Miniprotein binders against a2bj90. Designs and how they scored, part 70

Target 1, 235 residues: a2bj90
Amino acid sequence: MSRSARRKTSALNTVLRVVEVFASIQGEGPFTGTYSVFVRLAGCNLRCPFCDTRYAWSLEAGKPLGVEELVEEIARYEPSLVVITGGEPLLQRHPLNSLVEGLESLGLRVQLETNGILPAPARDEQLWRVYHVVSPKDVPVRVPGAKLHPSWVDYARATGRAWFKFLVANEQHVREVAEYVAKLGIPRSRVYIMPLTPEKLDMKELLELHSRIASLAVKWRLNFSPRLHLLVQLP
Key: E = the ipSAE of ESMFold2; O = the ipSAE of OpenDDE; V2 = 0.75 times the mean of E and O plus 0.25 times the DockQ between their complexes.

## First folded at step 7 (miniprotein)

Design w19 (at its last look DockQ between E and O 0.85; V2 from the best seeds 0.82)
Fold by OpenDDE base, look of step 7:
Structure w19 (fold): chain B 235 residues (1-235), chain A 84 residues (1-84)
Amino acid sequence: as target 1 above (235 residues)
Amino acid sequence: SPEDVIEEIDETLSKVWELVAKALEAERRGNLEEAERYQREALELMRKAAELARRIGHEELEREIREYIALIEKLIELIREWRE
């Protein structure tokens, strides 16, 4: 490989299309309550009707940012966790591995949010080392084209660094999730149910919904994820 | 039936994402030519899905698939930028 080819491959592997970077509290999943920097990547391979980040669906919604610059920006926040989210972060898998490498070199913990359609990390990827919260979109509300890639179950078993988060609105949804995870052999200890929140809920309705879904989590012996950021009015 | 067509579209979309996954793996291996090939195959399938949606008059689904077409086209563009 010529010096030029190595430089070009190195340069291109180092740019992410980023919608936004911000500090907040992780409101969801196993790291709820953690002071986090969120990196929202552009581009999604789904069009979920309940998506609250539709502005991130296009790759063009993101600005190209260098991985090194992004690492420096993140580091300035002194986060307890870096959350990589967006549309679907794994659409930018290659530069994302470079980002993870940079963040890990600083001793920063990284969590990825993914819809689980694309395969889990391979052992030789930097992404193998990070935490993953997989949000399947085939159950309980099926989004066209959504299918959990089986490798996520294998990854979860192999590493213990994956959790599965499902959006639910009622007990029927929780039942469907329970059946789904049983069928796939996902350990219940790795399963979170989270309230499916319509955009127009007031705080009272939001709290009631949280209470109902949390009670269902207990009943069905599943973990509960709040939408904590909504409850405390943070980004 | 329209339902059968929707199922066919869903299956097609699943195949598209499998191809996208193969493309991303090819990128990781540094084989950008292979990556582009998989993305082009994905694009062709996605165009077929759009046509299926159009045929059944599912305008919303057609719109969504067209946005996916744009996504894959952009992914191909990025691969090309990497090859240059």
Scores: ipSAE 0.774, ipTM 0.911, lowest interface PAE 0.6, mean pLDDT 93
Fold by ESMFold2, look of step 7:
Structure w19 (fold): chain B 235 residues (1-235), chain A 84 residues (1-84)
Amino acid sequence: as target 1 above (235 residues)
Amino acid sequence: SPEDVIEEIDETLSKVWELVAKALEAERRGNLEEAERYQREALELMRKAAELARRIGHEELEREIREYIALIEKLIELIREWRE
């Protein structure tokens, strides 16, 4: 590539649109309880009615941050896990792969949260080695355009580095999730059901919902994901 | 019927995201001209989806699709900034 073309490619590698960076506890999924740094990327390709991070929907909500500087900022927290979330992080796929490369060079463990509409990582992507929690949004609450890309099931099978997490409010929802994952051939060991909190609940209501969904997880032989950060009042 | 149009919109949105995925892969490989072409094709399909939603009077879905149009337009702007 010419020198000017290399600079253009380098510019794509050097910036992400970032809404926020903060330390907290991973409250959901297989890494629940882990001291984490969260990197929330801007932009989303869905408009879920139950989204708790609507402020990240617009790509313009993010500040442009250099990948190298972002890696240094993350490293200062000394995280046990780096959680990349958003909006939908895979909309910024190329500079995201650069971020992952930088984090991996420091030995930092990375987990990505995605709605799974965009395809799973290819083998030549830095994201290939990262853990993924995939949250399909066409079941049980059907969001327009939210079809899970079939490559995620293939990726999970090939690598063992993907889990599938579903928001549920009741047993009818759990039945729909069970039918969906059976149809796709997703093993129960890779499936989490998590309480759907469509509006602000008080602590008693949150605990009651957690209890109900956890009981359903046992009944249906699925993994349960809390929303631990809500229960312990962390961001 | 309105139900058939809503299903067509849903399928069109899925095709849009497939084109966006191709654009993102082109970006990753440094082919910014091809990335822009895929995003512009995605934008045209998304505009079709918006018009379908408008035709059947589905205001909420049309609003959401207009927000996706803005997203794709911003992605194109970013590609063009990197090309400079």
Scores: ipSAE 0.858, ipTM 0.940, lowest interface PAE 0.6, mean pLDDT 90
ESMFold2 (binder alone), look of step 7: mean pLDDT 85; pTM 0.818

Design w20 (at its last look DockQ between E and O 0.59; V2 from the best seeds 0.77)
Fold by OpenDDE base, look of step 7:
Structure w20 (fold): chain B 235 residues (1-235), chain A 84 residues (1-84)
Amino acid sequence: as target 1 above (235 residues)
Amino acid sequence: SPEDVIREIDETLEKVWELVAKALEAERRGNLEEAERYQREALELMRKAAELARRIGHEELERDIREFIELIERLIELIREWRE
């Protein structure tokens, strides 16, 4: 590789397309309640009908940001957790590894949110070291093109740093999730069910939905994820 | 039937993302030529999916697939920029 190619490779590995960076409380999954900086990356390989971040679907919805600058920006918030989300963060896998390296060097904990279509981290990736919340989109509501990559199950078993979060609206959905995780050999202790929220729920309806899904989680012996940010009216 | 076509599109999209996954793995291994090959194969399948959606008159699905075409095209551009 020429010196020019090495410099260009370094540049591409150091730029992310970022939609937004903001501080809030992690509202979902195993880190619910954690003061977090959210990094929403642009570009998604799905078009989920229930997506609340449709504005992040295009790569062009994000601005190119240098990894170093982004690390500095994140660090200013003094987060207890950095949540990397977006459309699908793993579409920007290479610069994402660089971001993780920078954040880890500062002692910051990192959690990735992914749809699980793209492969889990390999042992030589910086991403191997972080926490992952995988949100399959093939069950219970099948999104076209959604298929959980098998490597996520292997990663979860190998590291204990992955959880699987499923959007559910009713008991049938919970049943389908239970069958799915059993078939794939995903430990129930790593499974979260979360309310599938339509766009126009009032607070009463939202609480009722949470109550119903939480009760189903207990009944089916699954973990429950709230949408805490919606309940407390945070981003 | 339109339903059969939609199923075919879904299966095609799954294959596309499998190819994108292979491309990303090739990139990780430093084989950018292989990565680009997989992305181009993915692009071709995605174009076929768009045509299928068009044939059944599913405008929303066609639009979504076209956006995915743009995504894959951008991924190919990034690989090219990395190779240069």
Scores: ipSAE 0.791, ipTM 0.916, lowest interface PAE 0.6, mean pLDDT 93
Fold by ESMFold2, look of step 7:
Structure w20 (fold): chain B 235 residues (1-235), chain A 84 residues (1-84)
Amino acid sequence: as target 1 above (235 residues)
Amino acid sequence: SPEDVIREIDETLEKVWELVAKALEAERRGNLEEAERYQREALELMRKAAELARRIGHEELERDIREFIELIERLIELIREWRE
C-alpha cells in the first residue's frame, strides 16, 4: 500500500505531540466545574505576554503519542469532559481529528480551546461536532499576528458549539471587547469575560479581581468566566 | 519608523498563518506537495519578519519570530517524512 493509502485506511494510527495529560476540573467558560481530562498539545502560533503555559510553545515540548494509545489513557480517567488545549491544538489538525473520532466513539464529550487564528472546523471534520472555546488575541491587547478567522463566527451561529472568551483586567478592556464583538457580529450570549492574572496574586487579591470582573460582566451584559481552578488551587 | 515596521511585521505574521492554514487544508486533502509549498512560502515570509524585527532592535519580537521559524521548519520536516 502507498503512504497515502495507509493513511486513508486508518486515521486512528496517527501521532500527536503531547505535553501533558492530567485530570482536573474545567475552571473556565461554559463548562466550568466539570470533571475533565486535559490534553495539552505542543506548538503555538502566538507568543502571548500573559500565557500561563509557555512550556507548551515549542512543538518539541511534546512527546509523540499514538492516537489509539492516547484515547485509552484518557478513557481510564472516566472523564465527564475531555479538554483539548495547548499551545494551539489546531496546528496538529489531522491527528487531532483522529483523536476526536476515537473519543467520540467511546461517547466522551470533547471541548477544544483555540486562539482562533486557524479556521473553524469544516462540516466533514470530526472537530465539527465538538465544543469550542475561542480566545481571540487581538483584543483588548493585540498580540502580533493574532487575527480571528472569520469562519469562527459563522461556525458559532451555524452550530451553537462555539463561545468566545476574553481576558480582561479593567473596564477599559471590557469596553474594547464589547466594541470588538459588536463589530464582528458575535452575539453577547456567546461572549465570556475572564479575570486577567498576569502576576502572582494572593487569594484575597484573586477574589477581589473576580468580584470586579463579575460586576463588569453584569454591567456590560456579558457572561462571566471564573478561573475556578486557581480559586481552589487545582492545576 | 519603528511603529511602521512593527505594523509590517504584524501584517506579515497574519499572512504567514493564512499560508499555514492553507498547508493544513492541503495536508487534510492528501496534497502533501502543495502543503509543503505553502509552508515554505510561510517560512520565507517569517524570515522577512525576523529581519525586520532585527533592524529595529526589537529583541523580544525577534526572539518570538525565530521560534515561529523553528515551528514552521518542524512542520515542513513532518510533511517531508510523510511524503517520502
Scores: ipSAE 0.860, ipTM 0.939, lowest interface PAE 0.6, mean pLDDT 90
ESMFold2 (binder alone), look of step 7: mean pLDDT 79; pTM 0.732

## First folded at step 9 (miniprotein)

Design GA1
Fold by ESMFold2-Fast, scan of step 9:
Structure GA1 (fold): chain B 235 residues (1-235), chain A 84 residues (1-84)
Amino acid sequence: as target 1 above (235 residues)
Amino acid sequence: SPEDVIREIDETLAKVWELVAKALEAERRGNLEEAERYQREALELMRKAAELARRIGHEELEREIREFIELIERLIEIIREQRE
């Protein structure tokens, strides 16, 4: 089947509210260092006090883009990884599944970033087949309304395609994360701790924070996620 | 009392997102009428959360909840546009 014939069978009427599309290096999580295209979807169901992307909170922050148009734009970058983030991308679940279908049809690897409040993918979703980095916001400092949906633990166990990433500032936060993941039965191999970076740090302070949190990861036998893009001054 | 109300707001917000989850699943299955019904139930609970925040004078939390009301209203509009 040609590309044109494939386009005729895609979800042409499906629209996503998109804030930005840009190429960079994945700076966080299990795919750190990968050449990626970032697709930031609009809308969020949380108001985290430490949020770096407050401009994406409203659905109106995103421009409407058709799934096929977005797939073509992403493909032009020839990325090793497509990172779908937001806001909370699962708020646009139906068109998101269509986007994932289009990206997978081109052989592109997809990673979703989610707060995990909305359920993990069902087996009949295109989203079932891609990677997920879940960032629970009920620990170490609870954000109002945040509650990890229990299906994410089941999904991680069933597929091996989910990891859990936690923002931490100190050892007490790491202890609370360790207790949380033990209680939920999340394997330590699926857990990342990442520095909670205050709004204004110089490069020396940023490196020192990374060093401290990395040391805690070793001590507590958890994986460490840097914020590499901040260290190398990429978007 | 204010601490009890804050806990009730937190629990109410969690229930709202459970209803939104059901709405999104109904939308995925093509059940747009059921999706709209769940979103409208979510909207009603979200309005209750806003009223609770207002009663205790928590202006920042009330503002945040009002933004969530706008989010759900927009999700309802999207469902209604699909039904046309």
Scores: ipSAE 0.827, ipTM 0.926, lowest interface PAE 0.7, mean pLDDT 90

Design GA10
Fold by ESMFold2-Fast, scan of step 9:
Structure GA10 (fold): chain B 235 residues (1-235), chain A 84 residues (1-84)
Amino acid sequence: as target 1 above (235 residues)
Amino acid sequence: SPEDVIREIDETLAKVWELVAKALEAERRGNLEEAERYQREALELMRKAAELARRIGHEELERQIREYIELIERLIEIIREQRE
């Protein structure tokens, strides 16, 4: 292949379908409280009952953006963390690896949020080097077709760069999560439980739910993730 | 039983996403013809899952599977555009 043909193919393969790019505070998981830029990619391979981002389910929800243009846009925010989310970002795997390469070249810290149905990164992917928060949908509220790819557990053990985050509403959910992670051999130190927040909670109800789930995290010796952005009214 | 059919659908969806994973790996390695073949195989299995959901009258699941069909169809179009 000539250099021109290679550049043309590479450029075409480095287009991502992007729903939105915005600055906020990471409200969830191991990097809670971090000034972040969120990059929401279009397309999802699940239809979760409590999905907050149904507008991102279709690939058509995203506008095509070149990786170089997107890297420049992200860099202008000067973020402490770049959160790549969706939909399911791994559906756009090839151009996603190119995006990660561009972001890492600028020294930016990257976190991917994924449902874990598609395999974990291979050692030769740029994605191997970044952080991953995996949200399995096998448990406690099973979504049809959701099955965590076993390579995510291997990746977490090998790299220490993956955590597993579960939405929970009550103690029975926490018990099911604890049994699930024990069966798969996921260390409790890599597990976060997070409040399953129904759409219409007032602030008192939201705080009470957070308090209840946090208490369960202590009881079950798991990590707790708030939904901080909801508490402080950020996107 | 309907429960047996739902289990078959769940198993079929798992196989579909495995094929999609193979397609994405082929795409990452520059093998666009192989990527398209895996996506087309995934599409055929997804259509089977939609038919199974229809037969048992599971309207919500059928709707979800039809949206997955649209997703795979679009992924095929993107691969075809890259192949010129």
Scores: ipSAE 0.832, ipTM 0.930, lowest interface PAE 0.6, mean pLDDT 90

Design GA11
Fold by ESMFold2-Fast, scan of step 9:
Structure GA11 (fold): chain B 235 residues (1-235), chain A 84 residues (1-84)
Amino acid sequence: as target 1 above (235 residues)
Amino acid sequence: SPEDVIREIDETLAKVWELVAKALEAERRGNLEEAERYQREALELMRKAAELARRIGHEELERTIREYIELIERLIEIIREQRE
C-alpha cells in the first residue's frame, strides 16, 4: 500500500480519546519551567496506589477527538512544549503517531510521558523523533504488571531522547533505584529522582521533602526533578 | 500459597501487556485482523488473572484486573469498528 493510501485510511479512522487539554508550566523532568500545553489521553494499563489522575484510567473518561481538531486546539495555545500524558498514551499508539506528525509539522516540540510497559518507538514511527520521559513502576515500590520494556534502554542510548523518572520517599528508595538502573545499564545522566508527595502536605512540608530528595540526588549522583507545579499551585 | 498465586498473576499481567503491544504493532502496520486476534488472546489471559485473584480472595486486585478486562474489551471494539 502506498503512503498516500495509508495516510488517507489513517485520517478516516484516527481518533484519540482525550480527557483534558490545558496550558500550564511543565513542573517535572528535564523540561521543568517550560510553558506547555498538556494533553491527557484516556486509558491506563496500571492502577498505581499513588496515582493523582485516577479520573483518566478509563478510555470512557476521554472525549473522542480527531487528530486534526486536536492539533488545531493545541496550536491555539502557542506552546513552547506539548506534553502528551495520560493514563498511558501508548495504548492509543496509532492515532498518537498521527498526532505527533501533525504537531511536528507545525514545528512544535513534543514530550511523551509513559510508564514504559509498552515498547519504545521503532525507527519508522513519528514517536521516534520526540522526547520521552519514562516513569517505570517496577521500582522502588512495584505495581503489579509494571515491567519496564527493555527496548526503552536501547532507545535512550540510540537517540538521547529518553529519560527515566522515579518517585522516591526516602534513601532506601534511592538505593533501590540506583541498583535498578545499574542492573539495566541505564546511564545515570538519564535518571531523575522526584519527591513522592503525599496528598496532605503543607508548603513547609513540601519544601522540606524537596530539599531532602534533592540532597539525596547529590549524594547518589542522580538528577533531581521537582514537582514545581505543586510548589507554585498550578495544574 | 497466596504469594505464589500473586506471582503467577504478575507474570500473567506481563504476558497480557506483551500481547497488547503486538496488537498495537499490528494495528500500526494496518493488520487489523491480526490486531484483534492478539487483543482477544490478551483478553483470555486477563480473564485467567481475574480468576486467580478471585481464588485467593484478593478483592482489590480482582477489581483492578476487571478494569483491565474492560480496557481490552474497549480496544477490541475500536478495532472492530475500524474493520466495518
Scores: ipSAE 0.819, ipTM 0.923, lowest interface PAE 0.7, mean pLDDT 89

Design GA12 (at its last look DockQ between E and O 0.63; V2 from the best seeds 0.79)
Fold by ESMFold2, look of step 10:
Structure GA12 (fold): chain B 235 residues (1-235), chain A 84 residues (1-84)
Amino acid sequence: as target 1 above (235 residues)
Amino acid sequence: SPEDVIREIDETLAKVWELVAKALEAERRGNLEEAERYQREALELMRKAAELARRIGHEELEREIREYIQLIERLIEIIREQRE
């Protein structure tokens, strides 16, 4: 067997299907404002209304990239944070753990974005050490098939490395989120509410929505997440 | 009623993702035969969900479920490629 053939045979377990890699600002959640490299993985187990990244839903939307090659590409940007997003990144769990291992070997800080349907990391996973922003889609408006896996709350308690982010449009939604997180035992310091933005919004409307949701965050003593990248017109 | 069927579909989808989670864990542990079994069980349930959506004429939900079928089929192919 040639070296080329042997490498092709072995490389399948270190390959990710990647839609895009790009530098930008993390616009949402606890790391808002951080210079970041985004890695958008293909494939999703939900079809959320108002998804901004529908082009990543199919696993076939991603190009196969070797993990080692991807680590080198990411490192070239010299990011302050590597954001792994998608679709739903945890559908590619095994090679994703390999990517995290490579990034951490270079001292790069990693944050995962997930809808929380698939379980939180086990202690023996490379993902255990990564920061997670979990966006449940079973409240306030339930997306079909969405159910937050209970392990995410346990993981957040055990590690302090998970936060929960909810899309809201009004105070009724905020009330539903508050009830939900109280039932699950999620402390409000770990909870972000974020504007549910319609498909088409001019800048004035976008600012007005941000103002309304931020005011509700203060009123309900929850953290507020902007969609900063929309406000500053970055990807 | 259509609402009862939609609720049944939603519950079925949640169960499918539980099976996919078990498959991904088995795959991570190197238990590829078990991983494939879980994914094929997930695929069978997803096909039932697609049939339920078709029977009540819910075209959008049926299309979404057909896309999930394609996803699970690709996940099975990935497992089989590792075993080959």
Scores: ipSAE 0.865, ipTM 0.943, lowest interface PAE 0.6, mean pLDDT 91
Fold by ESMFold2-Fast, scan of step 9:
Formats: structure tokens, C-alpha cells, sequence
Structure GA12 (fold): chain B 235 residues (1-235), chain A 84 residues (1-84)
């Protein structure tokens, strides 16, 4: 192979399809309240009934962006946390590892949001070194095809860098989550329940829903995740 | 029964994503020919899932599965661009 052809191939291997990059506050999970830059990757392997980001489902929703260019854009925000989300970011696994390598080289803290259908990182991936919030879609209402890959439980035990976040509407959902995590051997200390927010709740209804789900988290001895960005009206 | 076919579709989708996982791992190791082969196997199996949804008249599920077919086809195109 010529050097010119090799350069073209290398450039394609380091391209991500990116929907949006924006600064906000992480509203969910173990890093709630952190000044973050969000990187939304295109493409998803699920069609969840309560998906808020349907615009990211197609790979065509994203523009191709080089890893080096994306790292520079992220760095300009000077974030305390880089949140890589989507769609399902692991669908672009190879260039995603290159992105994580670039971000880690700058000392930036990285969190991946994933549905957990695709396997957890292997020890030789840059993704092994970053934080993961896994949102299984097996329970409380199963999405077709949404089987959590068992390697995520092993990864969580080995690294302490994965948490499991579940959308819940009521106590029956919390019961199903509790049974699910017990069956898989996921420690309750790594489990978050989060309000499933229907469209068009007013602020009073949103606060009441948060209060109800938080109370259930105390009762069931699980962690609670708010949807803080909704409460403070940020993206 | 429609319930049995829905279970078969769910199991088939899970197998598709296992094949996609193998393809992504092959791509990560630079084995682009193997990655394309796994994606093509995933595509064939996804087409089977679409046919099962069509046969039971589940229009919404068939539409969703056809979007997954488009996703896998695009992943194949990306691998092919990297191989050229």
C-alpha cells in the first residue's frame, strides 16, 4: 500500500459521527451537578418508547468530525467532565477509543452513557479507564433486543467505574429493578433509580415526581438520580 | 402465536447485536475483512427479524427493525470505505 492510500484509511479510522457538542450541567447519575461538555454521537441500536433524543437515532443525524478536531473543540470548554452520549456511542467503538485517548492525554475526566447491549471495555481499550453509566433497557419495561451484556457486571466489579441507572415511574418498577440487580449480582451501591418523566409535566408535577422516586430510593436502599437539568431548565 | 413470534424476534435481535459486537471488536483490532463478514451476517439475521414482524402484522416493530437494517448497512459502508 502506498503512503497516500494509508493516510486516507487512517483518517477514516479516526472519524466520529457527531450530532451536537454543548456545555451544560450533568443532571443525572453519580456526577450530578458537574460542569460538563456533552458530546452526542449518532446512531442507536434501540428504539426506546420514552426516548428524548430520537433525532440521534440515525448515523446520518451526525456530521463526520475528526477525533483531533473534536478533542480541540471539547478542550476549549475547559470542562470538569466530558459526557459522551448518543444514541449508542459504542456503535462507533474504534474512533471512540481514539477520542478517549485524546481526552485522557489532556487530563480530562470522561463519562460514557450506554445502553449496555454491546460489551463492556476490554482491558486493552482506552474505554477501560473511564467512567460508565449503563442504562439497561431489560427492566422495568423490556425494549426488544435490549439484553444487558453480562460483561458490564464483571467490569463494574473489576474497576468500580460502572453504575447502572434505571428509569422508574412507580414502586412496582423499583421492585422489578431490585429483583433484576439482585439476580445479576449488581451491588445496590452501584444502582441509581431516576424519574421517568412524561412529556409536559409542570414544575410542581416534576418536583412531586422527583420527591416520590427519591422516597422510593430511600425505602429500597438504592441511589437516587434526579433529572436536574429539567428542574433548572438547562439542555 | 404472536407472543411466541415476538419472543423469537427479541432473541433474534439479541443475536444480531452479538454479531455487531464481534464486528466492532474485529474493527478495533484492524481486522476489517472479518468486521465486514460479521456485519453481513448481522444484516441477514436482521432481515429475518423484519420478515417475522411483517408476518404477524406488527407494523411498528417492522419499521423499527428496518431502521436497524439501515444502521447495519451504513456500518458496512463505513468498513468498506476504511478498506479502500
Amino acid sequence: as target 1 above (235 residues)
Amino acid sequence: SPEDVIREIDETLAKVWELVAKALEAERRGNLEEAERYQREALELMRKAAELARRIGHEELEREIREYIQLIERLIEIIREQRE
Scores: ipSAE 0.839, ipTM 0.933, lowest interface PAE 0.6, mean pLDDT 90
Fold by OpenDDE base, look of step 10:
Structure GA12 (fold): chain B 235 residues (1-235), chain A 84 residues (1-84)
Amino acid sequence: as target 1 above (235 residues)
Amino acid sequence: SPEDVIREIDETLAKVWELVAKALEAERRGNLEEAERYQREALELMRKAAELARRIGHEELEREIREYIQLIERLIEIIREQRE
């Protein structure tokens, strides 16, 4: 490769398509309650019928942002955690590695949200060092094209930096999750169940749903993830 | 049956994402030609999936697959821009 081609590849590997950057509380998974900056990346390889961020599905929904500029923007919030989310962040894997490198150089903790279809990080990627919450979309509600890549189980075992978060609506879903993780050899300590929330729930219905799913988590000996941001009316 | 076709589409989509994964890995290794080849193969499979959805009259699924086609086309453009 010519020096020019390396510079162009370097430049393209330093631009992310970003939908939004905002500060809030992490409402879900192992980092629930953490003051976080959310970076929502554009583009998704799924069309989940229950997706609350459909506006992020197209790559064109995001603006091109330089990694350096984005690191500076994130740092101004003084976050306790940087949450990389969106559609599917791993579609922008290469510039995402550059972003992680920049954030880690500032001593910032990073958590990735992924649907687990694309492979887990390799050992030589910057992404290897960060926390991952994998949200499979093949169980209990199957989305077309969704299949958990087996490398996530291996990554979780090797690093202890991955958790698996499943959307559930009832006890049958919880049973299916329990069977699925048992079959894959995922420890229950790494599994979260979270309420599948329809868009039109009032606060009373939302609380009732949380209560039911939390009780099922105890019964099935799984971790419970709230939708805390919905309960406290944060973004 | 339409159900069999939907299953075939689902399996095709899974294969597409495996190819996209291979493309991303090829990019990581600096082999942009191989990356583009995998993405083009993914694109061809995705076009077949769209045609299957059309044939069974599943308009919503066809729309979704067409959006995936656009996604893969954009990924190919990104690779091409890196090769120039």
Scores: ipSAE 0.820, ipTM 0.929, lowest interface PAE 0.6, mean pLDDT 93
ESMFold2 (binder alone), look of step 10: mean pLDDT 86; pTM 0.847

Design GA13
Fold by ESMFold2-Fast, scan of step 9:
Structure GA13 (fold): chain B 235 residues (1-235), chain A 84 residues (1-84)
Amino acid sequence: as target 1 above (235 residues)
Amino acid sequence: SPEDVIREIDETLAKVWELVAKALEAERRGNLEEAERYQREALELMRKAAELARRIGHEELEREIREYISLIERLIEIIREQRE
């Protein structure tokens, strides 16, 4: 292959379809409370009934942005953490690896949010080197086609850079999560349960739900993730 | 039964995403011909899932699967643009 052909292919592979870029506080998972810039990529391979970001489901919801342009935009926020989310960001895997390389070259910490249907990073991907919060949709809130790729468990054990986050509404959901992670061999130290907030709740109801799920996390010896941004009314 | 067909759809969707995963890996390694082939296989299998949903009259699931068809068609178009 000629150098010219490689340059053309590389240029096309350095474009991401991006829905939005904004600064906020990471409200969920192991980096809760961190000043972050959120990069929402377009396209999703699931249609979750409790999805808060249905506007990102289509690739057409995203505007094409060059990786270099996107890195520069992210850097202007001077974030402590870059959260790459979507839809399902791994659907744009090749240009996503280029984005991660650019962000790491600036010393920025990167976290990917993924549904875990597509496989975990291989050692030769830039994605191997960053943090991943995997949100399986196989349990307790079942979504058709949402089978967790088994490589995510291997990746978590090998690197310590993946956590598994589950939406739960009650103790029965927590029991199902506990059985699921035991069956797959996911260490409890890598598991977060998070309140399922399917409908608009007032602040009292939201706080009561958080309290109940946090108590269940203690009882079942799992980690608890709040939805902090909802509690403090940030995007 | 409708429940058996829904299980077949779930299994079919899982196989589609396995093919898409193979396509994305081929694309990452620069093998665009192989990437397009896997995406086209994924597309045909996704069309089968849509027919299964239509057969049992599950309008919501059929609509969702047709959105997945559009997603895969767009991924194929992106690969084809890279091959030009």
Scores: ipSAE 0.839, ipTM 0.932, lowest interface PAE 0.6, mean pLDDT 90

